# Ledger of designs, part 5: miniprotein binders against Uncharacterized lipoprotein syc1174_c

Target 1, 342 residues: Uncharacterized lipoprotein syc1174_c, of Synechococcus sp. (p08452)
Amino acid sequence: CAVGGYAGDALPLARAIASVSDRLITHPNVMNGASLYWPLPNVAYVEGYALDRFAAGDWQLQPVHCNRIGLLLDAAIEPELRIRHQQVAEAAQATLGLSVTAAVITDAPLGVTLRQADSGSTWGTIDRPDSLLRAADQLLKAGCEAIAVIARFPDDPGAIALQDYRQGQGVDPLAGAEAVISHLIVREFQVPCAHAPALQPLPLDASISPRSAAEELGHTFLPCVLAGLSRAPRYRSATESIAESIRPESVDVVIAPETAIGGPGILHWAARGIPILAVAENRSTLDLRPVDLGVPVQHLQTHLEAVGWLAAYKAGLDPAALSPGDRRLSYLNHSVQQATSG

## First folded at step 7 (miniprotein)

Design w1 (from L3b with L69F)
Fold by ESMFold2-Fast, scan of step 7:
Structure w1 (fold): chain B 342 residues (1-342), chain A 81 residues (1-81)
Amino acid sequence: as target 1 above (342 residues)
Amino acid sequence: SPEELKKLAEEIAKKLAEELGVKVEVFVEVDGNRVYILIYVDGKLYFITVEADDPEKLAEEIKKLIEEFLKKLKEELEKSE
């Protein structure tokens, strides 16, 4: 049985949920740090587009022992920085036993740019998505089964969005481009893909957010991506016959932040009748955004409560049995009950 | 809502196609509480990302971002000619 989850970027939460589930399917970002520092053998590292296709019932996941990984390097990366990424991949092979079997440099700079909106949100470009796809195709033809992409991202510490993120405010301005890069490859080739940005070191900031510091100091970087891709399940059409696979029909529970209810993935699970646990950590916030999913949604106040719910469910319990109070028998046919009580 | 996001994608594609006179493809991806808008214009990809903290504010922010995007795109295309 599989437990589909949207654990956010909280690695401690992913670890807790993984300990009370047979399998946890989650985002690459959630897995990045855990893959290197806290191995989670029952967690499936699935890219966002692939997760949506899985939820829709279009794809199934094929577990693997080890993928042959292709390293895709943006031609925009300076020679010195490119050598550093090459050394990281070689170090991962030497010290972690990973299989990085081929590397390719794109035939044109990808042209990743980021622009700042008046609101502080980000938008940007990829000038040469065609070059990205040609490089991916070369790696797949060379026998690679998963692709790690290193694209050159802008080094602009003066950008307000980046500065806000470093202080723990706003969104990661790189996240959109990162998601798009892997999305393009997964949509076109149906293979596991993850991205690590190529960046020059940023200036020291003594007040930096711990989360941003973890990324800048290398806690969530290329080795974590490579480790995650090494074990990432392969994406197969739901129509294929595969001996051991994870199918969307085997998903028992979906965990999502209350604010994520109404997204396409959640709607797919709701359509299947899968229980949805909507978690609200802000106990003072009322649920002011009702969404009619046609399926009951269980609202929980904390992630600890979600972990407890999963533990009860995995043990074969009705989680309601762990709540105080008597559980009374309900009759579907009131006329029958009235006849027996008279 | 999903229907509202789909209508916004259709409106964006129509507006950009009319303004630029070229083929435009728009895709919307939701990942948790984040919305990604992917715009292909004559082989080049443009993307927009928005946090979906408040559904009402989401629609307003997308509209503002699209207006800003269109203005800057026209300026860049003019200069690259």
Scores: ipSAE 0.515, ipTM 0.789, lowest interface PAE 1.3, mean pLDDT 75

Design w2 (from L3b with L65F)
Fold by ESMFold2-Fast, scan of step 7:
Structure w2 (fold): chain B 342 residues (1-342), chain A 81 residues (1-81)
Amino acid sequence: as target 1 above (342 residues)
Amino acid sequence: SPEELKKLAEEIAKKLAEELGVKVEVFVEVDGNRVYILIYVDGKLYFITVEADDPEKLAEEIKKFIEELLKKLKEELEKSE
């Protein structure tokens, strides 16, 4: 199972699905919050690029008891803000028992810039991706098994999209850019990686949405990243013989929002021929494009229906059998079916 | 498909390399319903992230990003010494 979403999003859904699954594989941003505030021992925290490689059959997942985490700090971070993040990592070790075994400051400022386009797309630059990768390499050579990246993001709150997000409208403008940084490391080194942005506090907004407040107040930042990375499965080549691995062939069902069903992210799962549960983002949305994927797609209106579908499926039942009303046989021979209808 | 994403990356890289006369590396990656396009030009990374809920919107956003990138990089080349 895979559940999309960003930090603070879909945590109740992840908890519900985890309760009816032997194992849930989900996006790292969702799991950060769940790992710290509500432990889910059967949930695997898998970064987006790694999840795609897993779906493609290139990688398998090796469960771990605890990873040694490396802390990667952007040289662009001001000294006081850098010390704050160091203290947070040390506090996580002291109070949560996490293993943060090494830290490195990049040999050059990373130079992250961001812009949101009129369409809602995020455009940006990283001036020194080479410096990011050298720092990651140093941590791995020091014995780290997962990497937490803290990059300095721009403070400018002048974008309309950022203001809309603070009021509970639209998408977090930082989320896409955050994913790019972890993608670079995962693509190059095949290790668990997650990012927490270094930002100056935004001005107080008494009307801020609860979702945005959770991020701005630090509920989903570095401590959650470290907690998630401590339990993140390692990425191994699918050609290796590894005991107790999770292989893509072992995935029984995929859960995704309807907006993702026609997209490239689920194409590998469709090619494996497993059921896909498409959950509407609102109660009136319908997606009837199962032929586009060539696999069974179940279009569901609510998260409760997805939980119920999973519970029935896990029990070996056809979920349709639990719906009100009768189901009748479908004849492949149309003329025979017409002849026998009373 | 994975093959289509690889072809798109190769086509973008070829176009930018021909227009700018420099080495360009392009990666097109997927994360759920988002598409990431990562473009390396002379050691610097340029990127775009787009939600892929509409193929025509995705194609339009990619085209606009590439056109703006080409304009900026040509201006930088003209100003460099």
Scores: ipSAE 0.642, ipTM 0.871, lowest interface PAE 0.8, mean pLDDT 77

Design w3 (from L3b with I48F)
Fold by ESMFold2-Fast, scan of step 7:
Structure w3 (fold): chain B 342 residues (1-342), chain A 81 residues (1-81)
Amino acid sequence: as target 1 above (342 residues)
Amino acid sequence: SPEELKKLAEEIAKKLAEELGVKVEVFVEVDGNRVYILIYVDGKLYFFTVEADDPEKLAEEIKKLIEELLKKLKEELEKSE
């Protein structure tokens, strides 16, 4: 199953990590649903491009009580489906107390298409990215502080990648396009942004994986996006003097899947000298070859071990002290552990 | 590095402009452990999201995806028999 591919599907892990950390910063696909279904006041969702800028030291995060959210609706959405999304946003205001202060319909259909490459990578098209950015600009000029995008996505249930994903195989083909849409807005305007796809209901499949079913039960999943955006920290230049900001220098540890250790994203954190917890996400395909990142890498078998490591770290303990064996002194001038009487 | 990503974007843009005969803009950006390749062709965006565990695999995947895009666009000019 794709842990990072479903909004909120890592909620048990996020809850466990949040319970042993002062603040958890996480990718949108991990935490979009958490604020709606299980409150985690010390968790901040940060869009992927913004997280990279934060890691690089270019941006800092400004905590907020509540963002004024703009609703950006793809002109390709049919009138009835558009009204449904309007009602969902209004319901979120009424029942969750969220502030959705303006809405705009794009001046042209965005024209989103999706395809899966043989490698499992996602690709696709957006016909009118200019229309997306103009709509976002209108919302920001109206005083919105975060943007929820609803783009019309293809309804083709016969797509092999989508069928595989519904059966718990492969990656979410929608996640790539969703990430690109929010990335474009965050890159251009430096504001929190998240996407919820507009889709017609897929055919009932009794054998669908529980994680895919959780995503599909909420036709739009817009309330989760709105809840996440309502408390998303604002993105500010690291050179600005801002009270009560979260700065990249305050990050103590990074948790990443073992398969990501050789990837470009981890290098920003490695350059900061921060301990990296590498968790074995798929043990049968794990590359166990060490990678020299210039910082300590803690190779862990399970997320439960990562939670335990964090608890020990926060308590001022070496996690190795909690293992069954005793460690002996290692002398730099000797090839083996050695104790001597002085 | 940002310089390497910029160079890659420029090389992709040049190749696509020469093959397609139109203006193209290419951006290659990092998003966590994903690489986004954003290609604007006559105002339309083509995007690729790539996750790779090492630089060699990333380069091969990018080359493969660009070849897939070129094949798709060129095939539109051909009539199957």
Scores: ipSAE 0.584, ipTM 0.809, lowest interface PAE 1.1, mean pLDDT 75

Design w5 (from L3b with K64E K72E)
Fold by ESMFold2-Fast, scan of step 7:
Structure w5 (fold): chain B 342 residues (1-342), chain A 81 residues (1-81)
Amino acid sequence: as target 1 above (342 residues)
Amino acid sequence: SPEELKKLAEEIAKKLAEELGVKVEVFVEVDGNRVYILIYVDGKLYFITVEADDPEKLAEEIKELIEELLKELKEELEKSE
């Protein structure tokens, strides 16, 4: 089992890693966008808070055939836009065979606001987090096993951060707030959760980046979230006896960008003594040196090297054996003075 | 690590409570390379998310964002009377 997709990973990378893994556990954002067009049956769709609880050894993952999904709609969504999202969910159910068993509208507008800092950090507000959690609780009491959240996000075509992202620069300004919304639900209720924002269409931009175009032209949207949630493993306490489960002890390797080394999640994996593959190529817009906190890592320059490393490791090889050059035997009990060519 | 996050949360809560004169609950949580700072003031959630790529710059970024949040909170409290 491999864990990957911390930052900047896309479906082609997930597909390559999945092809040399028994299972790949990754963040929802890695699979969102193209999972409907190129399904990966051995990939687990796990939200970030849950992934960290899994790494810490607190949770285990229970594979499922299909989750009953609840649709949670922000009361702030305008009637026309709300109907569109309802139609999208119903269309996904009808054409993909998903189980969307209940929908609820929050009892108050959630009041999401956003601001993006130059560093790519996001800050903002949710006026009514209590309303979000009450709606989630209502869906779970109705028998839902996973929750898809649609919150009304502010429209700001003139925002510099949003325009930079549309031109292929910087980070998605919505990603932080979306992560907070799903994080709150997973933390409170310990069920799979993912978010899709409700937004008014942006003006046409002929110079838009391919990644932003994929989102705006419908390659990444609510049906992808619903498809991911339908197959997302359930979160169970590590103390429970589950007949078929993925336990943190079964994780063989972690793949992460070099900039993520030293984070708490990575340190949990390092404490288990498993290989950590730090990939330099998987860097965001920040060109920072990896932090060395005494974590045992394998530093790799490309994702292709990570795939090759995994293939060798899975085949029972020392991946270093596939590098050019000969390794010579060293005797630990022979004096250096006796071994030197005198 | 959990103790460090709890200490940071306590420091932020103390600063905000002193400046605003209201009850503040703060949680600092992480996943992978991202730090979440969740601040509850009178039932409303204020959040900050930052990438933890450089520990020294992380502290500076959090300080700047907390200062911007303080300005926002003071304006919000003025409007609520």
Scores: ipSAE 0.645, ipTM 0.866, lowest interface PAE 0.9, mean pLDDT 77

Design w6 (from L3b with E61L)
Fold by ESMFold2-Fast, scan of step 7:
Structure w6 (fold): chain B 342 residues (1-342), chain A 81 residues (1-81)
Amino acid sequence: as target 1 above (342 residues)
Amino acid sequence: SPEELKKLAEEIAKKLAEELGVKVEVFVEVDGNRVYILIYVDGKLYFITVEADDPEKLAELIKKLIEELLKKLKEELEKSE
């Protein structure tokens, strides 16, 4: 789970949860800060569309030791900025031992644009999604097993949403387009994919939020994407029999922000009887009753409580036994003795 | 439910295709508390993202956003032709 939608914000959270998990499956927004700066060998880097297919029971995850990564560069990127990204990929190979084995430039500018709506939602366009897919196909035919996409995003430091995000308010206005770009490739080719935006350096802002500074200084930029993709599990049909796979039925628990409980992935886990830990985005008092949708969940105020819950569960304890209050037997036969006061 | 989201995407696609007179393909993706709506119109991709703090009102919110986008798309297409 990612708090506030900030890339890199989740490194302490990812480390804490991974320390009490046999395996943690999470999306790139959580891992982009964690993969580079604190190696987590039991964490699986899985794109959002693939996580939804996994939760639905359509796909299974095949762990890998190393993927050959293809670098996909938007033709809209200026030559100097493109060289910067090539140098980053080469630096990742030299200093982290990653395999970035091929690069391709799209045959047309992708044409990414972003707009803000009055409702606070974002909308935008990609003029040439076909060019994106042709470039991806070329990399896969060259033997690449995962794809890192670098698309040219608009430079608009004056946009209200971008400025709010830089000051630690609101949601990353780029997140939607980033999710769309990786979604297109994962849907078409069923391979690990993640995106890093190509932007001209923004002006120095001494008041910038530490979370936004982490992105702009490279903590959650291309190197983290490459590190995550290097170990990203491959996506396979759930109907295939493959050795050493992670299957949906092997998932023991799901952790999600309180506001995410209505998502299709959460509903799939609930239908299978998987415990769902609903964590408040802000520290607050939570009702212990089921959410509005009638989905049974464990309501928690903090991620620290989620870590404690997982530790108890992994130890073979019913976490509810560690909460105050006496537990009583429940009989299936209502003609047996029942408590009258409670 | 996932079936409801798929039906919603199909309904949106049919409505947009009828009003624009072109082929339209729609996909809906949920990640956390955010909904991503992907709309292909004559090879060009339009996308919308929206926070879904009230999942029970999600369909109405999506429909309102689609109607706003449709007005902008009609204006854009009239300019290009």
Scores: ipSAE 0.523, ipTM 0.809, lowest interface PAE 1.4, mean pLDDT 75

Design w8 (from L3b with E68Y)
Fold by ESMFold2-Fast, scan of step 7:
Order: structure tokens, then sequence, then C-alpha cells
Structure w8 (fold): chain B 342 residues (1-342), chain A 81 residues (1-81)
């Protein structure tokens, strides 16, 4: 079992790793495009809080054939925009065969706000997290097994951070609030959850990056979330006896971009002695920032090396055997031997 | 480490509770080189996302942002009164 999909992983890498893995566990952000266009039957869609609980040994993952998905809609969403999202969910049912069994509108506007601080940091609020949790509870009581959240985010196409992201620079300014929303539900209810923001269409930008254009012009973000959630494994206590579960003890390798090394999930795997493959995001060696995890980390320069390392490992090979150079025996009593010769 | 993040959250919660005189819950999450700070005050959630490439700069940035957030929370609480 391989764990990947920590921040920065790309869909081509996930596809390559999945092809040389019995199973790949990955963060929703990695799979949101692939789940619609390139199904990966051996990949598990696991939210960040749940991934941390799994890494810590608190939870195990129960594979499912399909989940009944609940659609949670922020009361702040305007009627026309709400109908648009309703139609997208219904289209996903009709064309992808997904089960979206119930929908609920929050009993109060969630009140999501975002601001960029002078330092470049982002901050924001959720006025009514209680309303979010009540809506989630209603869906679960109606028999839903996974929750898709649509929260109304502020429209600000003129914001520098948003414009930078559209041009392929910086981080998604919405990412913080999105992570918080799914985190709150998973922490409270221990069910698969993912978020898709409700936004008014942005104006045409002829110079938009291909990545941003795919998200803005394809209108496929919610269907990708629904497709991922339809097969997301259920979260169960590690103390339960469950047939065919994925247990944290079964994880063989962790693959992450170097910028993700040092996060809590990675530290849990390091504590277990699991091999950690840290992949450089850029080809520049000057961007490497080693972190002392108390255990060896394999620093790799390219995604191809990570795939090759995993393939060799799965085949029962020491990956070093495929690298140039002869390996020599190392004697544990070398110092004693040298003392007797001089 | 996870223990260090928990201690940081506890320290932030203690300082904010002492300054604001209200119940405060704080969670600190790390994703790559980004830190999410989640603060619950009187049923409302405040969050901050910080990005830093140097652990020392990250610590300084968090301290400055906590001071900024404390000032904002005091203003919000005074208006609610």
Amino acid sequence: as target 1 above (342 residues)
Amino acid sequence: SPEELKKLAEEIAKKLAEELGVKVEVFVEVDGNRVYILIYVDGKLYFITVEADDPEKLAEEIKKLIEYLLKKLKEELEKSE
C-alpha cells in the first residue's frame, strides 16, 4: 500500500504510482480531475484530517463499492446559483450513475469571508460553523454516507492572490477555507467529506493558465468531487475488527513533495519507520529544504525516480541495486578490526 | 512535530483567553510549508493561513499574525458588547 497525495502531488504522478501499487491512498485535491476523466480503481480518496488520523494509527479505511452522497448547500447561495449546482449534481447522477440521495440547505448563511493580510498571509471567518454541522447531521440521519459541501465564497476577481493563481502563480486563496470546511465535518462525524466553492463565473482572461482554465471553463469541479466521494472509503476505528480494511500497518511507502516533508502526517509515518520518498517539485537542487525527521528520507530529484524506486521496491529489489556503482559490505565491528591492525 | 503543534495551539489559546476573557479553542494544522491556525470564539470561527520557507521566519510570522488577530478579535468583541 502506498500513501501519496500530500500537498503538491500532480495527477500524472498519481496515475503512475497507482500503476505500480496494489493500492494508493491520496488527498482529494490530487484526484478531483482524475476521478472524472481517468478512473483509478485502486486509489482511495481520503480527506486531510482523516489521512492524519489514519497515519496516527487511530483510524482504518473500509473500502466501499459506492456511497450515498449528501449535498450540503450554504444558505448564502443565491437561488440561481443554487439551481445551477442542483443541476450539476443531477447531471452527475444521470451521466455518471452516482447516488446523490439527499440535499439540505443550511439553516443560516455560513458567512465565509476571506482577506489577504499585508504580509501576504490569508485570513478569514466562518460565522456559523454550527449551522454547517447541523446540516451535515441531517444528511447523515437521512442515510447519507459521504457529504459534498457547497459553501458560498466571496466574489473578488480583482484580488491580487486570485489573479496570481489564475496565471499559475502562488497558492489558491480559497484553499484555507475549503480545508477548514471539510475538516470540521470529518472531525465531528468521521465520514468522507469534500468541498466545492460556489462562485459567480469569472470574466474571460485570454492569458489564463491551462490548469485554472480547466477548473473555471469545464464546470466539472463538483462532478469530480462527487465521483471521488462515491468510492471514498469509510472511516472506522482502528480497534474494530473489519474484513477487507486498509490498516495503517499495511502502508509500505510514503511519497510526498519536499515542501510537504515535516507535516504531521509525514511525521507519523516517519515514527513507524516507513520509507519516505521526498520528490523535488522543481529541477533546481537549490530549492531542497531537508528536514530532520529522526529517520532516513530518500530525497529524489524527479517523479520518474519515485516511480522507479517504488517499482523496484514492490519487486523485492533494493533500489540502490539499479543505480550506478558497486556496493561493498559494511562490517559492524570495523573499529575493532582496525585497532588490531595498527 | 504533532506534539509541538499541540503545544503551540495550547499556548495561543491560553494567551487569547487571558486577553479576551472568553472561551477560546485553537487548532494548528500544517500542509506542506503552510500553517492553518483555527480559532473559535463565541461560536464563530477565525482562521489564518501562513506560508513560510524558513522555520524561524514561520515562527516570527505566526507571532505577528497572532498579535494582529488578537487586536481584531478585541475590536469584534467590543462591538458585540
Scores: ipSAE 0.548, ipTM 0.820, lowest interface PAE 1.0, mean pLDDT 76

